# VHH binders against Ubiquitin fusion degradation protein 3 homolog (ufd-3), part 1

No score or structure here was measured in a lab: all are predicted.

Target 1, 271 residues: Ubiquitin fusion degradation protein 3 homolog (ufd-3), of Caenorhabditis elegans (g5ees6r586to856)
Amino acid sequence: PLVPVPDFYIIGLAGKGEKAIAKLKELNEKQDAFQLNPDQINGLEELFVLPTSSNYSSEVTQSAFEMSLQWPVEHLTPVLDFLRIALTHHSLNSYFCDRERGQELVGRLIAILVSDPADVALKVLVCRCIANAFSHPVGRNLFASTELSTLAPLVVRQVLNEKTVLQMSAATALANWSLALLQQSEQCEQLGPKEDLLRAILNGIESVDSFGYLGEDAIIRLLQALVTVMWGDASVIRLAKNRNIAQIAARLKDAVSNDSGKNIARDIVEM
Structure headers, positions and changes below count from the first letter of each chain, unless a header shows other numbers; antibody chains are not in Kabat numbers.
F, E and O stand for the ipSAE by ESMFold2-Fast, ESMFold2 and OpenDDE, each averaged over both directions (binder to target, target to binder). V2 = 0.75 x the mean of E and O + 0.25 x the DockQ between their complexes.
Where letters were taken out, [cut] stands.
Atom coordinates printed by the task and the answers are left out, and those that the model quotes come from them; centres of patches stay.

## First folded at step 5 (VHH)

Design b12 (from s2 with S30R E105K; framework vhh_7sr4_2)
Fold by ESMFold2-Fast, scan of step 5:
Structure b12 (fold): chain B 271 residues (1-271), chain A 120 residues (1-120)
Amino acid sequence: as target 1 above (271 residues)
Amino acid sequence: EVKLVESGGGLVQPGGSLRLSCAASGFTVRDYEMGWYRQTPGKQRDLVADIYSGGSTKYGDSVKGRFTISRDNTKNTVYLQMNSLKPEDTAVYYCAAGTESLYGKTFDYWGQGTQVTVSS
């Protein structure tokens, strides 16, 4: 089944990252401060040849990120592309998302999402970093925390962007977020964040008259996020009904042709 | 498996019209960047038209105002309506599909091509 979200989605490798590596090297040469040395560049390149879920970390790779994340925002595209891969590795996920570095990472991601105008590629990569952070427990704890609910509305805004790649990346992040919160609530660890995520999603989409411009896969991920955050929770379901989720789901159903998506939307309408 | 099948090419007189179709299978055209390109023997492929999600379009300078790209999501098909055809529009026309790269556009899938000949 597609609901609740069956496992965390991982936005993995589509090739060996030759374009990301080339852009990293190009922008590295333009740095006055925080320029990477050859060992640091090699440490980042290694991320593209490792299995997506392997346990990999090195001090050189960590130092490469400590340097390159200090680059001007307009030069961060390849850095965030390497970071979203790093977050799929257990040790690097823990490194970036722990108590020491996690809040700084969240602050950087928020700054990019509020930029106007901003490079769409940066917003795509922020959403992919968030999505991949959920692949391991430390990242789930960071992003599923109640105190990070301010980030959710910014991600929801990206689902409504005109670029399908951004829609899909943002919707995938929301789907993973919903699963992390569901798993935590089943362990009686966190209860309030599910309502916060639901409110963020509904606040963002409730005024949208037509979802016809959204990519079909993004609509399905969004529907998965909505069902998953409500799954088995009478309180959250009641909140959703009070927010007219049936009307919203009907509009999402009108915008999707895939039977799976239509069935999920129909179940919400008939809820 | 991704497949693009073009149709609608042929011989037409100057000033005439043709409509090219590109039927896609193995993916949803709505979720991809779709485009039409053309190639004359011995030359590189040139952009004719692109269509993105949300219906936004882009055209090559030589065809603006004469050609229109459109998409039928229900039929999973992309069209190129060609009006006011000129002899210099003679070329093999290719349908292309890809995802927008963060570092630039690339089309991963191409159709077989369809010949358009404009002559008396």
Scores: ipSAE 0.148, ipTM 0.484, lowest interface PAE 2.5, mean pLDDT 86

Design b15 (from s2 with G104S E105K; framework vhh_7sr4_2)
Fold by ESMFold2-Fast, scan of step 5:
Structure b15 (fold): chain B 271 residues (1-271), chain A 120 residues (1-120)
Amino acid sequence: as target 1 above (271 residues)
Amino acid sequence: EVKLVESGGGLVQPGGSLRLSCAASGFTVSDYEMGWYRQTPGKQRDLVADIYSGGSTKYGDSVKGRFTISRDNTKNTVYLQMNSLKPEDTAVYYCAAGTESLYSKTFDYWGQGTQVTVSS
């Protein structure tokens, strides 16, 4: 039997963010437009001292993101690092993911992934922003209602990248996305989004000659995403079987050495 | 507060085995590059083993085939299984945690170190 992930993954803080703050200040001095003032920089620094579940919402902090998200793509690394933390706070998650701003946020994340920047850190942080958006209901609603035909294939592409940190961040985003769609389907019937996410994953995986370069934890997270999107849904399971998921899962099983990953893959093969 | 606490070091005879543990708090080990490094008097700190986000591993040339790095995400702990120990493995072993090249390739956090002595 298939077993879905029990809760959303959150990619949280480590330490006080000294490196992110230092890089933000360095790049801020290089800005010709949208340069942050000292109050805006202080508003971003405050994010590293707030509890994750805070009701924090500051117009200064919001303004700092509205300015800094306009920076050139090559300068966005610390901005996206602050944003992924902001998305773990329920009031800032609501601010960025609500009906007024959510589509603009999604558009920015798509634009960065489409530009395919050479700096892997940018793609990692986009995937971490997506993953952390699922930490609160407003972000879950935004991404569960987002057009999967555009964003999902871009995230799946990152799972297949050669860098294991990017693989893991992207697979985590897919796992959270799968859980959000599962939870939404339990409240309202919606087969299209789950089928679209499954198709995006399978389309990407089918392009891969060997999974040996994928990190083991990334494979496990990807398998969890597959199980979660299929769980309890005969129509989605039938689509997966018609797409030869058993063969794909067997190949993923061969690329993983720990029992946890082998067991999840075996459960998919034996559906 | 970020903290790394090593344990499992000690005195062992050549050919023996030890398992080092590194318990992490204040962050999740699966989101970080984690590593074991060792230092002997008069030498710089050398790579023993790294484990990356996603689970891939890398080993120093002198320990390949003898040492294995692993992690237990439920315990937020990283392990170093050391087999076929040699006198040359005598060193202080350090656990390290760092970002995977988002801003730099240096480790951000280090444990206090644990002494491993291999002698007859």
Scores: ipSAE 0.243, ipTM 0.598, lowest interface PAE 2.7, mean pLDDT 86

Design b16 (from s2 with T99Y E105K; framework vhh_7sr4_2)
Fold by ESMFold2-Fast, scan of step 5:
Structure b16 (fold): chain B 271 residues (1-271), chain A 120 residues (1-120)
Amino acid sequence: as target 1 above (271 residues)
Amino acid sequence: EVKLVESGGGLVQPGGSLRLSCAASGFTVSDYEMGWYRQTPGKQRDLVADIYSGGSTKYGDSVKGRFTISRDNTKNTVYLQMNSLKPEDTAVYYCAAGYESLYGKTFDYWGQGTQVTVSS
C-alpha cells in the first residue's frame, strides 16, 4: 500500500558522482579560505563508493564538511550533494543531526531556502538532504521537533515551485517528515508536531489557484504526506476537516491521471 | 551498482505498435530524469522522450503524438509505448538516466540498447 508512507524514501547514489567530484575540485581551487586539502577531498569521494545506509564517519570527512559548508552559497551545489549522501550513513547522520550540531544544520538549510534569487539546484539538494536526514533515528528526532516549524513552510513552498524536480524533492521530504511524526506519536503519544506539519502543508496549498502545473508523482507524495500525518489521529483529522481538506483533495485528484493518486485523494474527500 | 536493461524491441510492420521497457537497479527512477534516445547508423543519438522527476514529459518532434513515455515506480521501470510505427523509426533505442538541472543536462548511465526494425 501507498498510505501511510510504508517506509522512509532514501535519495541514494545517483549517477552524478563523477560530475559532483569534478565540480567540487573545480570550486575548491577557487576558494581563498576553507580550501580542502587532498585528504579531505578523498574523504568526500569515499561517500559515493560506499553503500547507502552504511556506518561511515571519519574525522577527515567531518572536517571536509566543516570547511566546505563555509563556502559561498554559489559554490555549495556539490557540497550539498555530498551531504545528501553523508546523511544516509548512520554515523554521519548522527554527527550532523545531533543535539550539538542539528540546529546549525537546520539554520544552513533555511538560509538557502530563503535566499532570493536562489539556484533551483541548491533548493533541490536542500530538500534531498532533509529527506535523507530521516533515514536514521537522530535525523528523525531533529526534524520531528516543533522547534523546526519555521522549516516546514519553506519546504512546502518548494513543492509549489514551477520546477517538477524541486516539487518532487520537497514532497519526498514532507512524506518522510509525516512518517517520522507518525512513528514518534505511536511511541510517545506526542500530537503537536503533526498539527504543525499539517497546518504548514494546508497553509501553502490552500492558496494555490491551479494544481495543473504540479507533476503527478509530486502530487502523490504530497497526498501520502497528508494521509500519513492524519493517520489514526482523530484530533489531526478534525483539524484537517475544519481546514476544508476535502475541497483541496478534490482539486488534487483532478490534477492526477493515475488510479493510485485518485484513490488516495478520494479517500481524503470521503473521510 | 547502477544498471539499465532495455527489452521489448523487435521487428514490426508499419502501423504496428511496440512497448519498450527499461528496468533500473541501483537507484530510484522517480528521483531522476529518465530518457529514451535512438540512433541510426552514421547519425548521433536523437531525443525520443524524456520524463523528469515529478512526472513531466518531453518528446522529440518526429514522435510527438505517437509515442508515450511512462514509469512504474513500484517496478522501478520506465516504458516507451510506440504506436503508428513508421520505417523511419527503425533504430537502436537506448534508455538513459541522470540528474536534471544540477550539473547541466547530461545522462551518466545508458543501457545497452535494443533494436527496433519497422519493415513490411
Scores: ipSAE 0.147, ipTM 0.574, lowest interface PAE 4.3, mean pLDDT 85

Design b17 (from s2 with E100D E105K; framework vhh_7sr4_2)
Fold by ESMFold2-Fast, scan of step 5:
Structure b17 (fold): chain B 271 residues (1-271), chain A 120 residues (1-120)
Amino acid sequence: as target 1 above (271 residues)
Amino acid sequence: EVKLVESGGGLVQPGGSLRLSCAASGFTVSDYEMGWYRQTPGKQRDLVADIYSGGSTKYGDSVKGRFTISRDNTKNTVYLQMNSLKPEDTAVYYCAAGTDSLYGKTFDYWGQGTQVTVSS
């Protein structure tokens, strides 16, 4: 029996952000037009000391993002690191993901992934922003209604990257996306988005002969995404079977050593 | 407050096995790059094993095939399983934790160390 991912993954605080803060200050000094003032920098620094999922929002913090998101893409690494944290706060999640600003956020994330920057950190942080957007209802609604044919293939591509940190961040985003679509379908019975996400995942991975280069945790989150998008849905399961998911799951199973990953893959094979 | 506490060291005969544990508090090990390093008196610390946030591993050439690094995310603990121990494995073993290295540094936090002595 398939079991969906139990809750949304939150890519939370690792340390106190000293490296991100130092890099932000360094790059801020290079800005000609959208340079942050000391109050704006302090507003961003506070994000590293607040509890995740707080209802914190600050006009100063909002203005800091309005300025710094206008920086050249090659300077966005620390900005996106602060943004992924901001998205875990209810009020800031609502601010960035609402009807007024949500499409702009999605467009920025797509543009960065499309540009395929050499700096892997940018791609990692885009995937972490997507993952953390699912921590609150407004972000879930935004991505549940997002054009899957554009963004989902870009995220799936990142799962297959050589760098395991990028694989993990992208697989986490897919797992959260699948849960958001599952929850949406249970309330509204909208099956189309689940089929679209499944197609995007299978299109990306179906031609991969060996998953041995993927990190084990990334494979497990990818398997969880597949199980979650199929859970309780005969139509989605039939689509997956027609797309030869059993053979794909067998190859994923060959690349994991722990029992949890093997069990999830076996459940998919035996559907 | 970030803390790493090593345990499991001791005296063992050549060919024996030990499992070292590194209990982490103040952060989640799955969000960090974790590693084991060792140091003999008068020398710098050398890589034994690393495990990255995505689960991939790297080993020092002298221990590859004999040692295995793993983590238990539920227990927030990292392990080093040491098999076929040799006298040259004698050292103080340190657990290390680093943010995902997106900004170029590898390890920010270190444990107190645990002594491993391989001697007949």
Scores: ipSAE 0.208, ipTM 0.506, lowest interface PAE 2.4, mean pLDDT 86

Design b18 (from s2 with S101P E105K; framework vhh_7sr4_2)
Fold by ESMFold2-Fast, scan of step 5:
Structure b18 (fold): chain B 271 residues (1-271), chain A 120 residues (1-120)
Amino acid sequence: as target 1 above (271 residues)
Amino acid sequence: EVKLVESGGGLVQPGGSLRLSCAASGFTVSDYEMGWYRQTPGKQRDLVADIYSGGSTKYGDSVKGRFTISRDNTKNTVYLQMNSLKPEDTAVYYCAAGTEPLYGKTFDYWGQGTQVTVSS
């Protein structure tokens, strides 16, 4: 089934490294500080030749990110493209998301979304970094413990952007987040995180006049996130009902054409 | 290793229907812009249909209302439903995959192509 989210979605693709590295090299030459040396560039290139979810780490690759993440926001597009792939590798996920570095990573992603860059690619890649952070336990723990009142509304805003690629990346991040919170609640009871994520989603979407501009796959991922965060939790379900989720789900159902999306939305309406 | 494998082509009479499939491996189709293009002898490849990450679609002017692009993310497969086929639809049909244009180019990967022939 599609609900609850059956496994964490991974957004990482082989073979596009040539374009990303070319742009990285172009922007690297413009840096006054934190310019990468050839060994560091080579360490980033290695990420595109490895299978998704492999166990890869290198101190030179780590140093390349330590340097390049300090670049101006408008130059971060290729850096974030490498970072989202790095987060699918167990050792690099642990490196970036551990208790020593995790809060700095979260703060950097928040700062980029808050700056609301004109280049949609930056927002797409921030959402993909968030989505891929959930591919391993350390990243799941980081985002399950992240301050939801700050980050979650910023991600929900991206679901509502007019560009369907950004909608999908953001909805995927929310779907992964909902699964991480569901799994965390099954191991240890927590009072607030699922309710905070649900509130952030509903606050963002409840005042949207029409969902017709949203891509169908993004609507389905959003519906998966809503069902997953409510899954088996009477308290969260009650909060959702009090927030008129049935009316919202009916409108999302009207914006989706395939049966799987309609069925998920119908189940929310009927709950 | 990225691969796109087309199937479902063949011979059909005018007014008939065909469904093309594009099976992807080495990546997930929902993360890519996926498209169908066709090539007739002596011409460049023409857009038939695109489906973007997130699910929005676009069609070439000559096929609008007759063809539908869709995908099954569970099967990692993209489809092209072709209805009301005309002799002018005769072509080799190619499946294409590319990143959204973060760095300029759209389609980086192409299948081997499948022949569609519309004749009596």
Scores: ipSAE 0.262, ipTM 0.585, lowest interface PAE 2.5, mean pLDDT 87

Design b2 (from s2 with S56R E105R; framework vhh_7sr4_2)
Fold by ESMFold2-Fast, scan of step 5:
Structure b2 (fold): chain B 271 residues (1-271), chain A 120 residues (1-120)
Amino acid sequence: as target 1 above (271 residues)
Amino acid sequence: EVKLVESGGGLVQPGGSLRLSCAASGFTVSDYEMGWYRQTPGKQRDLVADIYSGGRTKYGDSVKGRFTISRDNTKNTVYLQMNSLKPEDTAVYYCAAGTESLYGRTFDYWGQGTQVTVSS
């Protein structure tokens, strides 16, 4: 079964490293301030050869991000591509997502998502950074906090974008978010805002006239997020029913041909 | 090895129709972003139509509503159905196969081109 989300999705490289490295070097030469030195560039390049289970962290790599994240927004595409890989490493995930730096990271991601003419590539990479942040406990704690309710609607907006790559990246972030909130609620610790995530998703999708333009895989990830955030929680299920989730799920079912997706949607309709 | 072979070009009267074919060998068209581009003497190649891995299509402004791109995975072939042809559509038409990334689109393979002439 695909529900609840069985494990956190990680958006990896698969042969993209060479283009990211080349673009980083090109844009680095254009920097008047915060230009990376060769050691810092090498520290970023090493991220592509390390396994995701690595506890890699170095002061040089940290300094490279501290410098390059200060670049103009239009030059951030390769920087965010390196950051989404860094977030899959335990030590770098902790560095960027901890109590001291997490707020700055979230603020930076929000700023890109709210910008009106923002490059689609930047929004894709923001969603991928969010998705990959869930690969480790520190990132899960940051994004599962009640303080991040403003971010969820912005990610949902990206699921509804015309570009299928952005739809998939954003839906993957929502799927990971839903699993983090489910796991947090099962541990009886300070609980994340499952209701806020559900409301953000339903508010975004309830007004959509047609789901036919959405990629099938993105619809499936979105359905996984909906089921997972409701999983075993009578209060969240009741909220969803009051928001007419059955009608929304029926429309998502009509937009998907894959049997797995149709089955998940049918389960929501028949709750 | 990898090859794209265009066919179906020729001379046609204004208002007529032509169907171009692009037969691929050495790879599967469903794994690539496939497109048709055209070039007139003295100008750069312009987008005519693209079909993406998920089946999404995009058309150049001058051909919207008149041309349709499609693919047949069993024949490993991409088609361009051209209707309501105008003299301005006269060009060499190229089939292309490429991949799209966050750093831009790269066309890895191009066909040899096929001439389309629209004249009275």
Scores: ipSAE 0.086, ipTM 0.442, lowest interface PAE 3.8, mean pLDDT 85

Design b21 (from s2 with D31E E105K; framework vhh_7sr4_2)
Fold by ESMFold2-Fast, scan of step 5:
Structure b21 (fold): chain B 271 residues (1-271), chain A 120 residues (1-120)
Amino acid sequence: as target 1 above (271 residues)
Amino acid sequence: EVKLVESGGGLVQPGGSLRLSCAASGFTVSEYEMGWYRQTPGKQRDLVADIYSGGSTKYGDSVKGRFTISRDNTKNTVYLQMNSLKPEDTAVYYCAAGTESLYGKTFDYWGQGTQVTVSS
């Protein structure tokens, strides 16, 4: 069962992050301001060892991020790589996504996507930070707000990028977002967020004539996001039908060879 | 712990086929770049095939059209289907896993290798 999205996807740890650590240290030496001290670097390295965050490590790690997130955008690749891991830890997710810091985080991610950096790695890691923010309740609450609808169109644009790694990271963020909104709607009624996410997705993809350049896994993840945001909601389904989702789903079906992806797309066409 | 376990190697006649499997544990294969590389004695490891998190693939020039890399996300396993095998395909085949190429392409994890021998 692929729909609705069965659980939040986490783009998590594999290995000890040796390349990210080496690049962080290299770029740290180039900083005129906000240079990390050895304790702060060690706090970031600890993220690849800890199964859960500790209070002591978390305090030093928090200070390391507060400094390194101030680096020039061109130097943020390893910082965002550490941040996406940090967001999978409950205490750090709460720290970055709470009422006091959450809007600053969102604003920073928006600024990077708006700047449209030539380095695809930055856009990949922004999408992975968004995806991983959904791993815990505080991050889900931050991104389940209608005032965040400005971010959703920027993420949808990344699904349409030529690089399949970026397509997949962006589609995963959308899939997690759709599940967070579904779970929120089951706890309390609200119309805006699900309609805003659906509208952002459809506005981004409805003019695409062919999806043949998209990676198959990214198409399946995007289909999961579409079904999940419509799941059990007559109003959202009606909006989707009025936006010709059947024609969009037919084109997505034509671009996928995998039977599971074809079946999900067919179900949308036949709604 | 991250582990890659290869299987399916062996002896085959020229023109034959083999299917290699790489079972991964400790991480999800769909989230990572996965690859097959091969090595003959006295030479560096050469790219056979890569598959990226989005499902796109890349092949070494000598195997294009003959080999196919795929994955089963449910089984957390990567496959290499090898058709029209030639004596020149004789090598130890390694499964590899790495973070996507954000810092330059290098695999963080390698299997122990499986021997493929193509001879009459």
Scores: ipSAE 0.296, ipTM 0.632, lowest interface PAE 2.3, mean pLDDT 86

Design b3 (from s2 with V29F E105S; framework vhh_7sr4_2)
Fold by ESMFold2-Fast, scan of step 5:
Structure b3 (fold): chain B 271 residues (1-271), chain A 120 residues (1-120)
Amino acid sequence: as target 1 above (271 residues)
Amino acid sequence: EVKLVESGGGLVQPGGSLRLSCAASGFTFSDYEMGWYRQTPGKQRDLVADIYSGGSTKYGDSVKGRFTISRDNTKNTVYLQMNSLKPEDTAVYYCAAGTESLYGSTFDYWGQGTQVTVSS
């Protein structure tokens, strides 16, 4: 039996606050335009001490992002790390993902993922921003309504990267995306977006020669994304079966050692 | 409790080979970057080899072409195959486990070390 993920994953703080703050300050000194003042830097630093999902938002913190998001792309790594955290706060999630600013955010994230000499750290943080955008309704609405043909394949590509931190961040974004689409389909029968996400995942992974290089937790999140997008939907399940998901799941099962991953893969094979 | 236990060290003649093993427990091994570092008396620890959870590797300049790092996620073990050993490879070899960092590698856990002596 397929079992969907029960709630959205949040990629929270994990011993990176001090390094992100130090890098932000270093890169701030290199800015000719859009340099942050001390109050703006303090507004960003406060995000690391506030609990996840607090309703924090301030004019100073908003202005700090409006300035720092204008920095050259090669300087954006710490900015996106602060943005990832900001998206876990209800009011900042609404600020960035609303009708006024949401499409600009999506465009910015796509631009980084398509850049040829993209820093791996930037791609990790883009995937973490996408994952955390799903922590609140406004972000879920933005990404559930976004054109999946462009963004989803780019995120799937990151699951297949050799760096496990990128694999995990991207797979987590896909798992959250799958749950958002599932919840929307329960309210208004949106089958098209679920099929589009499934196609993007299968198109990316079906031709991979070996999954042995993927981290175990990334494989589990990817399997959870597949199960969640298929759950309770005969049309999506039929599409998956026609795309030979049983063989793909069997190969993912061979790449995991833990029972959790093997059990999810087995359930897909036996579907 | 996180535990890293090294084995396979010893005395070997120049030109010989040794295989070091590091058995890990107390964390999800497949998610962690694993590394081998070495330290000689009076000097700081030097990178010997790193292996990322995805299997990509990095080697210190002095060991490239002679040493091979590998991992077995089913056994929670990282290995260092050391070939064409030289007297200057004599050191205490440490196993390390860390999380991949966007701002630089950080090893959170270290083994107790295993002595490798290359001498006639």
Scores: ipSAE 0.090, ipTM 0.394, lowest interface PAE 2.9, mean pLDDT 86

Design b4 (from s2 with S56K E105K; framework vhh_7sr4_2)
Fold by ESMFold2-Fast, scan of step 5:
Structure b4 (fold): chain B 271 residues (1-271), chain A 120 residues (1-120)
Amino acid sequence: as target 1 above (271 residues)
Amino acid sequence: EVKLVESGGGLVQPGGSLRLSCAASGFTVSDYEMGWYRQTPGKQRDLVADIYSGGKTKYGDSVKGRFTISRDNTKNTVYLQMNSLKPEDTAVYYCAAGTESLYGKTFDYWGQGTQVTVSS
């Protein structure tokens, strides 16, 4: 089934990352401070060879990220591409998303998303890093925090971007976020983070004049996020109804031709 | 561990139809740019069709209105429906996957290719 989100989406490998590796090496040569040595570069390259969801980490790989994340924002594209893959590995996910480093990671992601005019590639990769952070419990716990309500609106803004690749990456991050919150709420009764994510989504999309420019799969992921954050939760459903979610869902339905998407939207309208 | 496997090529008469399939493993097709390119001996590969993450499509001028690219996310497969085939469509067809929107126009991975021959 498509709802609730059946499992966390993992934005994994396409090929061996030759373009990302080449760009990393090019930009590494431009660094005066925090330049990577050959062992650190090899540690990052290994991430593009390993299977998705394998458990990989090394101190050299960790040090490579500690150095390269300090690069100027305009040089971070390949670094974030390596980071999104690293977040699919249990030990690197724990390293970046734990109590010591998680808030620093979130701060870096926010800084890129608020940059105007930040490169679209950087924003795509930030959304992919967020999506992949949910692949393991430590990342899920980080993003289940109420303090991340400031990040959610920034991700929703990316769903509305003109570039469909950014729309899809952001919608995937929201879908994973909604599943993490659903799973957390099943362990306890706390509702705050689910309501915050729902409010962020509805605040972002309720005033949009037309959804016709959105890619169909991005609309479906967005609809999955909406249903999943409401799933089995009368309080969250009531909040959504009070925010006229039925009208918003009807407009999303009109923007999608896929039967799966139309069916999810119709179910929201008719609830 | 990541790979693309094309199938569905063959010999057809002019005006006929073929459906090519590209089965992907090791990643999810909906999260990446996927495309079909073709190559005739002695020439460079040229664009047939692209499908971007989110579902937007783009076609080469010579195939617009005749070919349709699509994907099945459940099967992690990309298709190329080829209608009204012409002798000049004869080529090896390659499936490609990559991050064209992040690092320019080159794809990270290419399939092995499948031969399409249009002749009587």
Scores: ipSAE 0.275, ipTM 0.598, lowest interface PAE 2.3, mean pLDDT 86

